VHH binders against RCC1 domain-containing protein 1 (RCCD1). Designs and how they scored, part 1

All scores and structures are predictions.

Target 1, 376 residues: RCC1 domain-containing protein 1 (RCCD1), of Homo sapiens (Human) (a6ned2)
Amino acid sequence: MAEERPGAWFGFGFCGFGQELGSGRGRQVHSPSPLRAGVDICRVSASWSYTAFVTRGGRLELSGSASGAAGRCKDAWASEGLLAVLRAGPGPEALLQVWAAESALRGEPLWAQNVVPEAEGEDDPAGEAQAGRLPLLPCARAYVSPRAPFYRPLAPELRARQLELGAEHALLLDAAGQVFSWGGGRHGQLGHGTLEAELEPRLLEALQGLVMAEVAAGGWHSVCVSETGDIYIWGWNESGQLALPTRNLAEDGETVAREATELNEDGSQVKRTGGAEDGAPAPFIAVQPFPALLDLPMGSDAVKASCGSRHTAVVTRTGELYTWGWGKYGQLGHEDTTSLDRPRRVEYFVDKQLQVKAVTCGPWNTYVYAVEKGKS
Structure headers, positions and changes below count from the first letter of each chain, unless a header shows other numbers; antibody chains are not in Kabat numbers.
F is the ipSAE of ESMFold2-Fast. E and O are both the ipSAE of ESMFold2, at different seeds. Each is the mean of both directions, binder to target and target to binder. V2 is 0.75 times the mean of E and O plus 0.25 times the DockQ between their complexes.
[cut] marks letters that were taken out.
Atom coordinates printed by the task and the answers are left out, and those that the model quotes come from them; centres of patches stay.

## First folded at step 4 (VHH)

Design f04 (from b01 with D109Y; framework vhh_8dlx_2)
Fold by ESMFold2-Fast, scan of step 4:
Structure f04 (fold): chain B 376 residues (1-376), chain A 124 residues (1-124)
Amino acid sequence: as target 1 above (376 residues)
Amino acid sequence: EVQLVESGGGVVQPGRSLRLSCAASGFTFSSYGMHWVRQAPGKGLEWIGNIYYSGSTFYNPSLKSLVTISRDDSTNTLYLQMNSLRAEDTAIYYCARDYYEDSSGYFPYAFDIWGKGTLVTVSS
């Protein structure tokens, strides 16, 4: 039996609403900064303007544009307009409360209901360990939506174990490691090879036969990590968040050169700069509508992924953190505000001899849990 | 330590009114919903009603016309106003803290802290 070393949470990126990202104040933190020591945080969920922290002892604390605390909390999920909280009941029931974010933990919740625990029949302890977190409900037969209706049922046949929501889309991982997506598809974020919306969960056929361990949804992009440590990524790439070449790293967004969109055989969209001269511009990818295999530097295996609105973070099996995408608030953690269209290791954790165990992105910031490496 | 202390009980004549108080200490009173519960001699517990942290009240329908629940967050005090008392109102009256800090009201019998009770005897 091995005991884990005490860890700490770190934050970096946007904090202009007063979100806790360490000792630094102002609007942004460019390097990982330790959060308060001695708090056993088991869940971090971040929206654009506030962050929800849940402890192993059942305390919920809000930081940012929303503030306050509550007890008997098992889980919390922060969105821009709503805070969903799962609270322990006096018996086997749990209470789901949905709060307007601006009055979270103050006044009346917008909606609440008792949640029935999943029926016993599981002889697999790994199945319980893989049980979903909000927005997926413990019964795995429904999820919480940030827009009414707040309770959304799932077909029992889906056997959901993880569900993640983007700005317009949803990703579902089932017990067999299959991935489903639905919602808005205009940015290729559903991965079905079209830009069309899907009203119902659709199996990602491009990933059929592979076993996925995790899914992550960004604002308009999607990521999954296989049981073998491979990364698949698709959707919007205007900020380089897919680790595919992009033109839109500069703030200006304006070009005097004409751009033309070319559709490749695999459905990817390539934009090219047209000119009368011999100067041929490098192509860049704006939309990737099918899952694309992404290799990390040095062949590192991935185990965890999380996405912001326009950035991506991945934890490796060896405890390294890689980040890329839109970096203008310092949310990539590289001690600068440079955006990247390729994975870069966050050297802070390497330099401090820390092993990264978890990552959670808000839309414009990043939270990381790391433990000290043992001495040989 | 969290404590609830009821007071105001005693012997009252039928038809009279009585106001019970519950003094709270050891927690942020204004963040919790509160309940009143009674137990008549030889009978089970009967829920009277609750008041949310917002001030909204919900009553046992069989008792709604007889009782009023109120709170004073500045003094950490819960009140139960009873009117037109009858012999059947003879009971030990308990105040209780809601299980949830934000006082959802979804578990009207779910209390985590109880007072020791105050006896009300209605007799001529």
Scores: ipSAE 0.000, ipTM 0.273, lowest interface PAE 16.2, mean pLDDT 81

Design f05 (from b01 with D109R; framework vhh_8dlx_2)
Fold by ESMFold2-Fast, scan of step 4:
Structure f05 (fold): chain B 376 residues (1-376), chain A 124 residues (1-124)
Amino acid sequence: as target 1 above (376 residues)
Amino acid sequence: EVQLVESGGGVVQPGRSLRLSCAASGFTFSSYGMHWVRQAPGKGLEWIGNIYYSGSTFYNPSLKSLVTISRDDSTNTLYLQMNSLRAEDTAIYYCARDYYEDSSGYFPRAFDIWGKGTLVTVSS
């Protein structure tokens, strides 16, 4: 049969807990590998030890350290402590169920709540390959936290559109394209110019006057993509996940000294130089406490971003995938285990004439949805 | 060179106890959280638990009553004490170093350095 916009999910990176990545080899997949043939996956949410797959038919399947299946699922969000699942209710309400990850889909959930979706909320009855909306609830007035209390109200005036959680921080995108952050700030991941924690959502003033289309949270770094396709990135850069200039880069056998770039509150950029601690040979560690503008090669426009614990993935308007950061499990998809401190295009998708439409990162792996070029 | 070397595996009868050791070298052991992970034949990895540099422990709830993780920073050694062993505990046991030196936060994290593993066979 002919398919309208035929596509497939691909996986690469860490799969040591039995996570489905498409390859039958060991604990790592270094090259993008197609996921099991014939699986109609529309949502992927990955933690470090398991992955949740939601099909267009509403089936949830867990792969890895957690196992099991459930029906009538609209969305799922996998974290290491917690699995949140949104199920279709008999009426306009949906049922949110939250399990401890280790007992996911077994026995009683830790917590369950009926949720009334927005009357004119975004729901895709056709089922496109997209990331789930959790941890933001469909009502956009609360989100799921991995720590008690699990249900966290949001002030109605925030008009939340997207919410992403890192290891210790949260990013919120509102209906006007403004970005808010809160939580732990020790690695600069909140973007306010300090390393201090914020208990409540705080507006990122450095991004005011710009309209953001997407946010992504990594373990200790943050990314947003503007409506015009510009990338802003901040936080921890120990593994190069910010793609900012760092000190002591080796290229073709030569060492090139580079400086970390700091973005001031008024949007101006200043070079910042870091140093090594403990006197031992150590990778250059940079903390970027303000959003920094990141250019992709060839001036490509970004449309999607996703972050792992220490890597970053970005999809361009033309359907190319760029990855960088910590790569020792192969999660960058470059057919090696080399870490990168600058964006590199994943050549696999170019070579196979595939257009990338979606990307979602687990902490140590990457899942990609791609379609054949020239097919509608 | 950073190394983790497990020892103490072998054949053990059901119901018995066994203690595994993991010797660390090439890094400041006392600064890192450490994990125990196992892999049964033909199955994926199963996280057993971790111990932070502070000594705080977190366990897989399915295994919590059966295992104890401890560390001796003076000898750079990590331990896994297993009690009431069952046939389904037959697996290769790995120790692993937490990715973050000052690891903290909500969840167990992935690892950057693994040991070679030690085989535990539980049979009569």
Scores: ipSAE 0.000, ipTM 0.260, lowest interface PAE 17.7, mean pLDDT 79

Design f06 (from b01 with D109K; framework vhh_8dlx_2)
Fold by ESMFold2-Fast, scan of step 4:
Structure f06 (fold): chain B 376 residues (1-376), chain A 124 residues (1-124)
Amino acid sequence: as target 1 above (376 residues)
Amino acid sequence: EVQLVESGGGVVQPGRSLRLSCAASGFTFSSYGMHWVRQAPGKGLEWIGNIYYSGSTFYNPSLKSLVTISRDDSTNTLYLQMNSLRAEDTAIYYCARDYYEDSSGYFPKAFDIWGKGTLVTVSS
């Protein structure tokens, strides 16, 4: 009930281009900081150098290396190379526009197409699970790709509910709660147990029989959250973004002369530090090619997830935010620049008596929507 | 109050030229694409053309040699220059604000705000 408790958006992490709606901010924001007042933001999509903010009034505002504004917007999806914008029409139709990021909202878009909603009478008053968002089109028959061709139809058999894109891969959640992946697999991000690429959506057999509620794609890792609040995570772990042991926390690799890569039974890749006999071997998981079950501290249930290039953020049912992974720009929100290979609760929101309702990660930063807790 | 007010209509002889004006108020005029639309007596609406916020224009192919659309953002005014007027150009001419900001020619011809119109009668 957000209308009964006023909320605000917060940003933290890399802000070297001014992409977090503010002037006078430093290059990095290490603790959650409120975005400017008076902007009623309902959607956030972030690239590494700019952010697209959509307001409830239908205004799109770009902040950072790309700037500009547009009205009648329902959604926006920001990537490094392009910006996709969904505009509302005077009727049920919508207009999809794709812009080169460097010339976003200036002159002619690279491509545009009318889009009509697919389902007749398939309304969800809450809208959250069935609304669909870019890069998945409202018709659920196609998605927007950062590479030409920009419009990509989905097989009619796929009843898509959610689609998320990483740097090289895609994750699709269907109406039955099944997860599909395709694209580049070199870092294990497809979850099929190999490092091979897939040209077409492939069902994640390891998750069959489980009902997923959400998927999230990072640069080279993947996350899904089940209806029961369990987290499954796989892909690249060089920075601890899978909450598995990583060498990146040592950050003294130039003085370490010996390392070896081992392949585990499940296909995961482990790198070991070999050295003097007085030093213990330090195993590191670099790649996890199958979904791994992740438990949050205190057995908290997850409801939402978002991924950056090298970090992960999860919102719990009780309104807490957990973050982990590469933290050198402050994107984990723990008031420091320490990287973590395990989930840690962001204490800022607890201290301010705020309930976290949404999280959206850019590659190197994090945006959070939180509402005030009522007094008892 | 957001409004558009057309002016410059009247009776003109065939073959003459006429310039219509549209005064905009209550919104940031320079941020919006603008359209000219006309309606002849007893007929449907006919789109004439538009001008983007950037100043670029796109015209109805049937009318492109006969009309020029321009804007003056310093005075919040839109113009329609018409040349070689014919009896079939008799219509009420409407100024309309594009439904989308930055009308790039790929947008549907949709308008959210209309003026009251100005009547142009071409007769000898």
Scores: ipSAE 0.000, ipTM 0.180, lowest interface PAE 19.8, mean pLDDT 81

Design f07 (from b01 with D109L; framework vhh_8dlx_2)
Fold by ESMFold2-Fast, scan of step 4:
Structure f07 (fold): chain B 376 residues (1-376), chain A 124 residues (1-124)
Amino acid sequence: as target 1 above (376 residues)
Amino acid sequence: EVQLVESGGGVVQPGRSLRLSCAASGFTFSSYGMHWVRQAPGKGLEWIGNIYYSGSTFYNPSLKSLVTISRDDSTNTLYLQMNSLRAEDTAIYYCARDYYEDSSGYFPLAFDIWGKGTLVTVSS
């Protein structure tokens, strides 16, 4: 019998508000640590100060700066300003409730609406089908925004399959595997080759002809994974979150530094700083305004991606986790606080003979679901 | 030689007001957003609020009616005014600097430098 053993959720990174359900102690966790025993978590959505956990039994638990619990929950999406919850109705309809985060699950929601699920079209390759993935609503005709108006309709022609929100931008994956982006573009996060904002979803022409399987939005960077396992990444790289060369630590005001920005022929921006301490130009890529192909070490295929505000996490087809970017709170999981501008495998899961199945990043922390292999 | 030094803490009676100060040195204070964070005994960190380099303020909604954050860029000083102090406000109070000089979009912001904290004890 080749049966995988039950899985567990792990958390690491910033946890100073108590947002990791008993994972670690103090302000930060530098190595993957199990979440509270006995919690059967199937969905995690993380803000910087609180986390929403949905259990297989349909219970929602909030941990951190927001606290509380609710039943009959199918999905939840945590942002700093708003908590959106999708609750099971008495029929096939679901109830969407949106709370201000400061009063989450207390009193009346800020806004509520019945939602009719979209007809099932695709198989769920990751397991059992769920009633949509917030912030995209199950009807695939609208999404939840953290700023008013909270309900934002999508043109039916978009045929949305996945939608992810960054700090200023949105990424949409359609049923055909095409990627659209809109919102703020000052950090190159829209991928159109300019730093201009887009008010409406705009097709990423650079990715046409390729079939994408997943998108992920970070604070100011973007990632997509193709059906063949290739990673494309663009946007802001000040912390190395694109796995492109950079200074991975903040410039301190003690240094009288002069920034010089050079624009490459592909539109990428290279910044250089001069100061008494470095003595030489230090080339780094601050902005990548077009999708760049990223190779993982050993040529591993990617299947899932998630982004924090300034870090990136990718799961491979064989169940390894790679992380990179800003690491000062331990959110990369390498038992240190070192930032990286190259993908590095999280050895904890390899050492424990765990196969990673899911990853969800908050702005400053990382949550991982992993299962034990039934083999010796 | 970047430093943040909190002051103004101590033992205060319930119902009183208290102003905390944070003296910054070793960097261009006016270019950075600043935060106040507290930690009560046996509890996690609680974000109080921030003030951007532009002067715009954002507060934890649970605390907004009780606190005001301000800055004086001419003296490199950050302030936290607290009113109607309760026993539950007993905590170590920290000031923290934003990671980037010009942060755009939504908070949350990264904290790269923290002060050592100042203890506020509210007891009668």
Scores: ipSAE 0.000, ipTM 0.240, lowest interface PAE 17.9, mean pLDDT 80

Design f08 (from b01 with Y99W; framework vhh_8dlx_2)
Fold by ESMFold2-Fast, scan of step 4:
Formats: structure tokens, sequence, C-alpha cells
Structure f08 (fold): chain B 376 residues (1-376), chain A 124 residues (1-124)
């Protein structure tokens, strides 16, 4: 089902462990750089020290602190401690293999298990085949965790469509567009209004009545994008990764903006909580424990999001890429190492007449799929 | 004012041992996890291992038999003990502060402070 669309992957940010980020000649890449030409990469999954690339032909290649290649690969998910790979099986079943990252694709996997591609359950539509991406298994009844136990079943009632893992938390999007979160909460990353951990998936009541199309988990922050293109963001903000005011940028002597005399030039503004009150000054926000509505500059609709440990990237319906957060390794792609607490468009793709179709963040780097003016 | 200073590098013969030190200042050292990272000439960074504020250590499995990480919170000093040094251990060695006070295992936290590094040359 792959279109005959000409496109390329680009990389930028930290590559000190030899990760492939295009040029990759130093420890950092500050401007989007094309990855290897002629390779049809369909999946990128990045840890802080290595990256896993999967091609449409089923080849897996590792780059960075882990190296190696394998065939018959349908999907891969990279974490610092382990690599999970989904292989094509001899029948309708797929084989999940989990390696320690340092011995990835060499020797024996730590664990392996056959998984069925189709979800089974009382309320599952008969004959419907919806494929998930790791860490969610194709059966949508379990996910892979970087911490033992590696195979984690999901309750039959959770009709999972997407699952993303942060450093300490999980986000789940169900078939109805509802969002659940669980895990560590001390940075507000669960979005329930408390800083307490949740042992099992808990519905995000603040998002009820809205239909979400996508979720993204950062190290300690969370993002979801609605079917109508609205962005909701919560969690840790000490690096500005929520696009909420942070004191880290005030070290340059920047004056705190006041609503009566100052406005965000790019139109980024919190609509639900905090500085939305008439006449009140915008505070520095370290933690946001409830989903906050984020407006992109120019009123652009969002269609995709991805998060690193301390940065956020969003693709718009018009094919533009916006990034913000901690930028000291160049992972924001603005040709500098400046951190931002508001969304900024990555001008490289605009200047090159490229339409961005996908983004995947590692903890400290960013990978982008873009096509030349191919009009899709 | 927050600062990490590595020392103890130099020329060492193959098969010998060497201990590197990292002196920390300007922050509450005992509250932070610490990492050792190295960069060989012409190569990328290689993570060696870390030690949490609790004293628990985790090592790169490729290096685990060759290195030991320890800390002395009374002197704000991090140590890397290296044994059976080989020519391929020639590198600049960096210490780095883990941003997170409660690191939970082999999962990345951003390094917010790096030292300037100390050069170790293994040659006869």
Amino acid sequence: as target 1 above (376 residues)
Amino acid sequence: EVQLVESGGGVVQPGRSLRLSCAASGFTFSSYGMHWVRQAPGKGLEWIGNIYYSGSTFYNPSLKSLVTISRDDSTNTLYLQMNSLRAEDTAIYYCARDWYEDSSGYFPDAFDIWGKGTLVTVSS
C-alpha cells in the first residue's frame, strides 16, 4: 500500500554515539540533513544512544551505540536498555523478539513470543485487521515494556489503537478516540490533575467529549492531537517543551510578558488554564498537571506529534513542522542550539519546498520524513 | 559555577590500571546520578556507565569486566577505575551529571552538565 511518493528522511540533533542523522560528522546536527539516499525507510525508532531503521523491504538496521542488521522485520522499537523487533512468522502469526540493546541482533534474544496479528475479543469487529506500531503489538491486546515484565497484557475492554511510552508513563488511544494514561505522575505527565502515580490505565476525563486522533509521550510530558487538529499538552515544562513560559529562557535577561502591553508574536497561547485570565500576568510554569490547549502560529491545524525527552515536534495539515523545547543539541532544527518555550516553524523545509509527512523524535534528536512538492 | 573537572588522565602502558577522578562543585553532589562517557579519536561517544545517588551502578555490558564506578559524597568526587587497559581505550573521558535525581535504570535522562574531559592515551 505504499504510494509511489518521492521522499526522504532527514535527521538533526544529538549524534555523539554515531547515530545516523544525515551528515552526522560531529556530535550534533543543527539543520535538517538528508539521510541515506535510495533507502525506503518506513519506520524510525530512536533511543538516546542508537537508532533503529526499518525499510519497506523488511530490513532492520541499527546505527549508533548498537549496530547490526536483520531481515524479515515488520517493526522495531528502540529503548536504551533493549530493542524490540517484530518479525514476519511462517503463518499469520508474528514473532516478537526482545534483545538487550548492547547485544542486539547478535546471540540470543532475552525473550521471544509469538503474537497474533488480529485482535481477539467479544466486542472486536470480526475480520477487521488494524495494525498497531510497537510498543503496541498488532493484536492490540498487549504492549512491550522496556522494564520486566516485557510483555504487558491490556484489559479486553481497552480497544487500543495507539500506545506510546515515556520515561515513566504510558499513553493509550482507543478506537473511540479516548485517551488513557498510567505510570509515574510526579511531573504531571498523566494529566489527571494530581502528581500521583497510576498503576492501571485511567481515562483522561479532561478530554471527554473530544475525539483524539494521535498521542505522543515525551520523557516526562504528554501530547495529543484531536481529529479537528487541536493540540493538548501537559506534564513537565522546565525546558519549555509544553510551549508554556519557562524561567530557563529568562537567563538571557528577557522581560516577563504582560498581557496589557505584550502578546506572543507567533500566536502561541494557553487557552484553558494559567495565563488565560483577563489582566493576570503569565506565570513561569514548571509543571502542567491537566491537558492545556495549545494554539499553533497562524491558526495551523496539527495532524501528527512526536516528543523527545525535553522537546516537542508537530506536523501541520499543510505540511509544516513546528518544534520547541530544549534545543542545546540542535534537535529543534532551527540551525542553532537555542531552546524555545513557544512553537517555531522549521524554515529549512519551507525553504527547500518540502512537505513534511512524518516526524519521530528520539530523546535528544529528531527524524523527519518529507516529500518534494508531490501534492498529497 | 556549577562545574565538573576530570583529572587523572595521561599516558599509561597496556595492561595497567588507571583511576580517573571528577571533582564536582556548585551543586548538591550527593543528590545526583553521575555518568562516565568516552570518545576515542575519530569515533562517536561511548557510554561507560553510571552511578545513582543511592550508590547503585550500571555499566555498558561491553565494558563491565574492565571498569568500576564509585563516588565519595564527602569530597564531591566521582571515580572511574579502569583495569587491563588496551590501545583501544585511548579516548577523552568525560563525566556528566544526570539531570534527574531519581534515575530508574537503563533509561535516558538528559546530561545537563558535562566536564571538559581528560585524555587517556594507552601506549608503550
Scores: ipSAE 0.000, ipTM 0.333, lowest interface PAE 12.4, mean pLDDT 79

Design f09 (from b01 with Y100W; framework vhh_8dlx_2)
Fold by ESMFold2-Fast, scan of step 4:
Order: sequence, then structure tokens, then C-alpha cells
Structure f09 (fold): chain B 376 residues (1-376), chain A 124 residues (1-124)
Amino acid sequence: as target 1 above (376 residues)
Amino acid sequence: EVQLVESGGGVVQPGRSLRLSCAASGFTFSSYGMHWVRQAPGKGLEWIGNIYYSGSTFYNPSLKSLVTISRDDSTNTLYLQMNSLRAEDTAIYYCARDYWEDSSGYFPDAFDIWGKGTLVTVSS
């Protein structure tokens, strides 16, 4: 049904390294722009300086500081240091190739090996369902890290379904809908109520009893979406990326502020500003160390989420896109460079009679897949 | 006002070395990470590397053995030392400030302030 309707990918935000974001000129695209070279794109993975596009025909194309193309690709994951590519093999196995991003798709990969599903870790019938997406390996027994060691096995007890990486942390969604986090915690991004790092996956007890459908990791913040469409968000909020109160980032000429940091009863940190004008500005939240329930305007249910370094994007069941956070490169898609500390609907897709089906954020840009609505 | 001013560019012969400077003013330089970025004629940006306020440096692997980034917080100056220059190093070189004053993370932060750039031409 929906698969039969025509769709297109759109891009907006930072493109200073030559990343494809449509017809925009210069270093930034402020309004969603159709991608010109992309046809039948089924996977977008964006790093800071380049983007990897995988088509349904199995072609991989790199755009930006890395360039090139390859065939028989099933999946790709772009990090600043490494490009991981999953290639179709002659048998049931897939070939994983890890490239230094600098020399991606040229010469020899840094590392390559065959990857096959393990019987114990399999949650679907063999050969029918497509395996999970990178950086989680198809066997669901290991993932690819952009930092040494590059191949990281998962504990045998973990039944991973999805794994997402931020700048310093990892989020894992298991087969039962439980969420685990580990890595750096200095910005509250692990969600355990402390700022301490965790070396191994740790269950988010605050979310127990709830069934999560998706996780998304930003640079220093985290998001999950429940099966019922509720959004939980935590971590760093310096740019408003949690949709919690922050300083007015749109205020012109802000150079001197009197700031104080307070710890709330729930462990969140609140910064207060005062004396910049004749009145004291409202307090704001810098760090949220526990998952916080976020309500979208008009009671909309969330279906998909993706995070950049300092911004957040959410797709609703009705096909609307909401974005918020750091917007100075135009990555929020509101036709300006204003940062937001509250969800705002991207009106471009509404005005063009498009339903948003997918969103993928790079650190400072946003890629959106949208389908035409019937006209009348 | 917050300003970054690059200097030291010019015409140099292949194989020679060149040091670029970036003078910062209008903010607490010692509290920010700084980047060097270049743009060859008709091409997109290429990240060279960065230096944290602590002095720790990270480089583009393509350029690591050819460049060194350093800073002098007493004079609010950022430096880029380039060795064994090649014709393909011809570009406008920019310094840029990290968005976040106390930056931490795995990947470089977004830039919020850029200089006007200084042109380096490598010709034989």
C-alpha cells in the first residue's frame, strides 16, 4: 500500500564538506530540499563531514569529504573515523568491511570478515527477515565501534534488536523492549541518575515495565519511543535538544549572562540567568539524568526518532515531522537558523502535502523520507 | 566583538614549510577548542584538525604527519604548522571556534565562529 506511493529524500542543515542536501548552495541548507542524485535510497547514515547512501538496488554512494561508490551493499554506517559496509556474499553470509573514512572504498579495507547469524541469538526465522542495521551486526552478537577495539562483542545474555551510538555512549534495545546504556555519562546521557560512566551495558531501571520500540542516540543525549508512541528523553540540554527549558538561544546580542546552576529534586540540573535585562530570565535545565516523558503538541503519537549532535527529530503516526535543539546550520528545517527548546512542526512537509515516513540525523544535518499524499 | 583573524598565507614552493596564525579576540580564548579547516578552489571544506583547551590535538588521518596544531593562550593565538607542502595544499585556510566552551565528546563539535581565511598557494 504505502510502499506503492512515490517518495523522495530531502536534506537540510550543514553541507560545508560537499554533502548532498539537495539544491542548496554554500555551507548550509535551511529548508528541506529534494536530493537530486539519490534514487530508491533505503538507508542514510551521516557523519559530520560525509554521508553514506544505500539504494534498494544495492549501490552505496558517499557524499562529502569522502566520495566513491560500491555495489552489492546491504547496509552502511558512517562515523567520522570509520565507514562500515555490509556486502552481499555468495552464500547466506554477509561480508563486513570496515574502511578508514579517509580512504573509504579505495584500496583495501582496514578489516573484513564474513558475518553469519548465530542460532542462539536469532529472533526471526533464518533467511527470511533482514538482519538488524549497523552498527549492530546481523548476528546481533557484536557491534562496530569507531574507537579501538573496533569489533565489540555483546554478552551472550543480551538479545539485541537495535544499537545506536552517540559521541561517547551507546544505547541498546533488546528483544523484550528493554533499554540498556553504557559509555560516558558526564552529561546524564546514560539515564541512570548519575553522571558516572558505565563500562558494560546497564539496564535502565527507570523504564522497566514499559515496552520500547526504538532508541536514538545523539551526541550527548538519548531518546526512546514506546510501542504506544510516548517519547522519553534524557541527557544534555545546553542547546535545548531535550525540549526542556533552556536559555533563549534566539535572543539577539547575548554576550553577558549571570548564570547559576541548581540541582533539582529529580537530579536534573537547572541553570538560572539574571541581570541581562531589567528582569531575571526564566530558569533552565542543563542536564536531565533520568528519562523524562515528553509530550508533543496536540497529543501526537511518535513513531520514529533520530538525533544529531545537538538536535532531535521525531516523526508522528500521522506523518508529521517535529524538530528542536541547536539550529544554527538550518538543521531544524524551519527555513531559518533559530535554535529551539521546544518541538516545532516542520511546515514544509505539511505545505507540500507530504507524509514523513523516516528521518535520519547526522551530527549537524537532517535527512527525511516523505511520500506524496493523494490530491483533491 | 568576537573575531578570528588568520594570517601567514602566501605563495610557497613545493616541499617547503609554512606556519599560519589565528589571532582571537572578544572571548576567553583559553576556554575554547579551536579548529583548522581548508577549502581548495572549487571544492568543499576539508577538516585539518583541532586542539582542545587542554592542549590535546586530533588530526585528519590524511594529514597527521604533515601538520601540527598548537596554541599560545597568553597571546590568544592558534597556530598551524605545515610541512612538505604540495600543489594540492593550495587552499584558503580558516580557523574556527568550537561551539561549546567546555567541549567533550568523541567527535569534533560544530563551529560557531569562523575567520575570513588566509590563502596559501603552493606553486613551482
Scores: ipSAE 0.010, ipTM 0.443, lowest interface PAE 9.7, mean pLDDT 80

Design f10 (from b01 with F107W; framework vhh_8dlx_2)
Fold by ESMFold2-Fast, scan of step 4:
Structure f10 (fold): chain B 376 residues (1-376), chain A 124 residues (1-124)
Amino acid sequence: as target 1 above (376 residues)
Amino acid sequence: EVQLVESGGGVVQPGRSLRLSCAASGFTFSSYGMHWVRQAPGKGLEWIGNIYYSGSTFYNPSLKSLVTISRDDSTNTLYLQMNSLRAEDTAIYYCARDYYEDSSGYWPDAFDIWGKGTLVTVSS
């Protein structure tokens, strides 16, 4: 007979393409809902319209606008245009297969590449739990991109450990805990203090002297978490995804407002209502072009971060989940569709006495792994 | 009041063409990207494509040869031209507005406003 497992995956947010987020009805799930019992999920990668689940047994399952299953899967990365799958072969070599998303796991992949994995844990065991995940290849000498050229080499001297892609930018964490960024910068998402694009990986000098443990890229914002549990966040804030003051644009859409842009000494942009009557609205920040230190309520240490297109999720050392940003599809998990410009703890997991261990955001949804709190 | 109203649906024979319209009101239509999505009976949504404020279009690759999206900013109207209709094209068709005015990012970003939808039935 099978014994009950203490851990489970939960989903919430947009599921209008049939993505599995739990037992919710319709196109949105507003409260964390358990995923189907018996699915032993160890990896989740979500695009806007479909999600790729990798099980502990090496099975890949697609849910949403793309469907199908495959075996011998070590990792998968879902983008709207492409599905990349890393398969275990006989021996130490891995096989990277890339499909057009619309024909995922059907017939021949668009292209395939044999990849020789790096010897992980032998040279540098630091950050082992997340090392070598797609879109970074296990060889740490290339990554897969949803836009041409699809296979992008990396200079070996970068010693890449983690790579995350946003809509227009990339973040790279190296073996020494340094952060690099490149790509589109128009929303401040590169963190170099300008809005200019970078064609090649550029070191984030503002973070030098600090050792980062994790990076996360959203649509147009960026997050990193230090080894000491500090959060640094930068980029676009129109939905409050940086936990800086903003407005709910849909609720303000029919409101006449006169706004002025003010520049801070650090180059950040502050929007203000000019010529307002009594009780002028508070200022808000649209763009943050430098990494900003973010404190969670109660001074909690962060250990994991993940970003959607316009929302942010952080797991604390004590196993709490905080979310903020654009919430209209319920992707913040607060049992409503309200967007937030400040971190709020997801009370569902607290109320159910669950300790959160992992979070993975799709563009408009959120997946969470949580375990029952131990008693001994 | 921001509003989108789809029209042009109905019963059509396989192999025929159909043009759907979406009338927009309550916002500066020419400043927003617009999308078409559909939902077949008992299934989830399927993205068809979008058109930016600039007129540039992007399509679901599985549908690209079968559809054309266009816009007329002078009449605040979005169009979906469908050719060589098949039984599997039977669905409710929705138009949707991009969340952000003059969005510079790759679609899909987010949908702000949805229409009520128009039903297309392709008889065999």
Scores: ipSAE 0.000, ipTM 0.387, lowest interface PAE 11.1, mean pLDDT 80

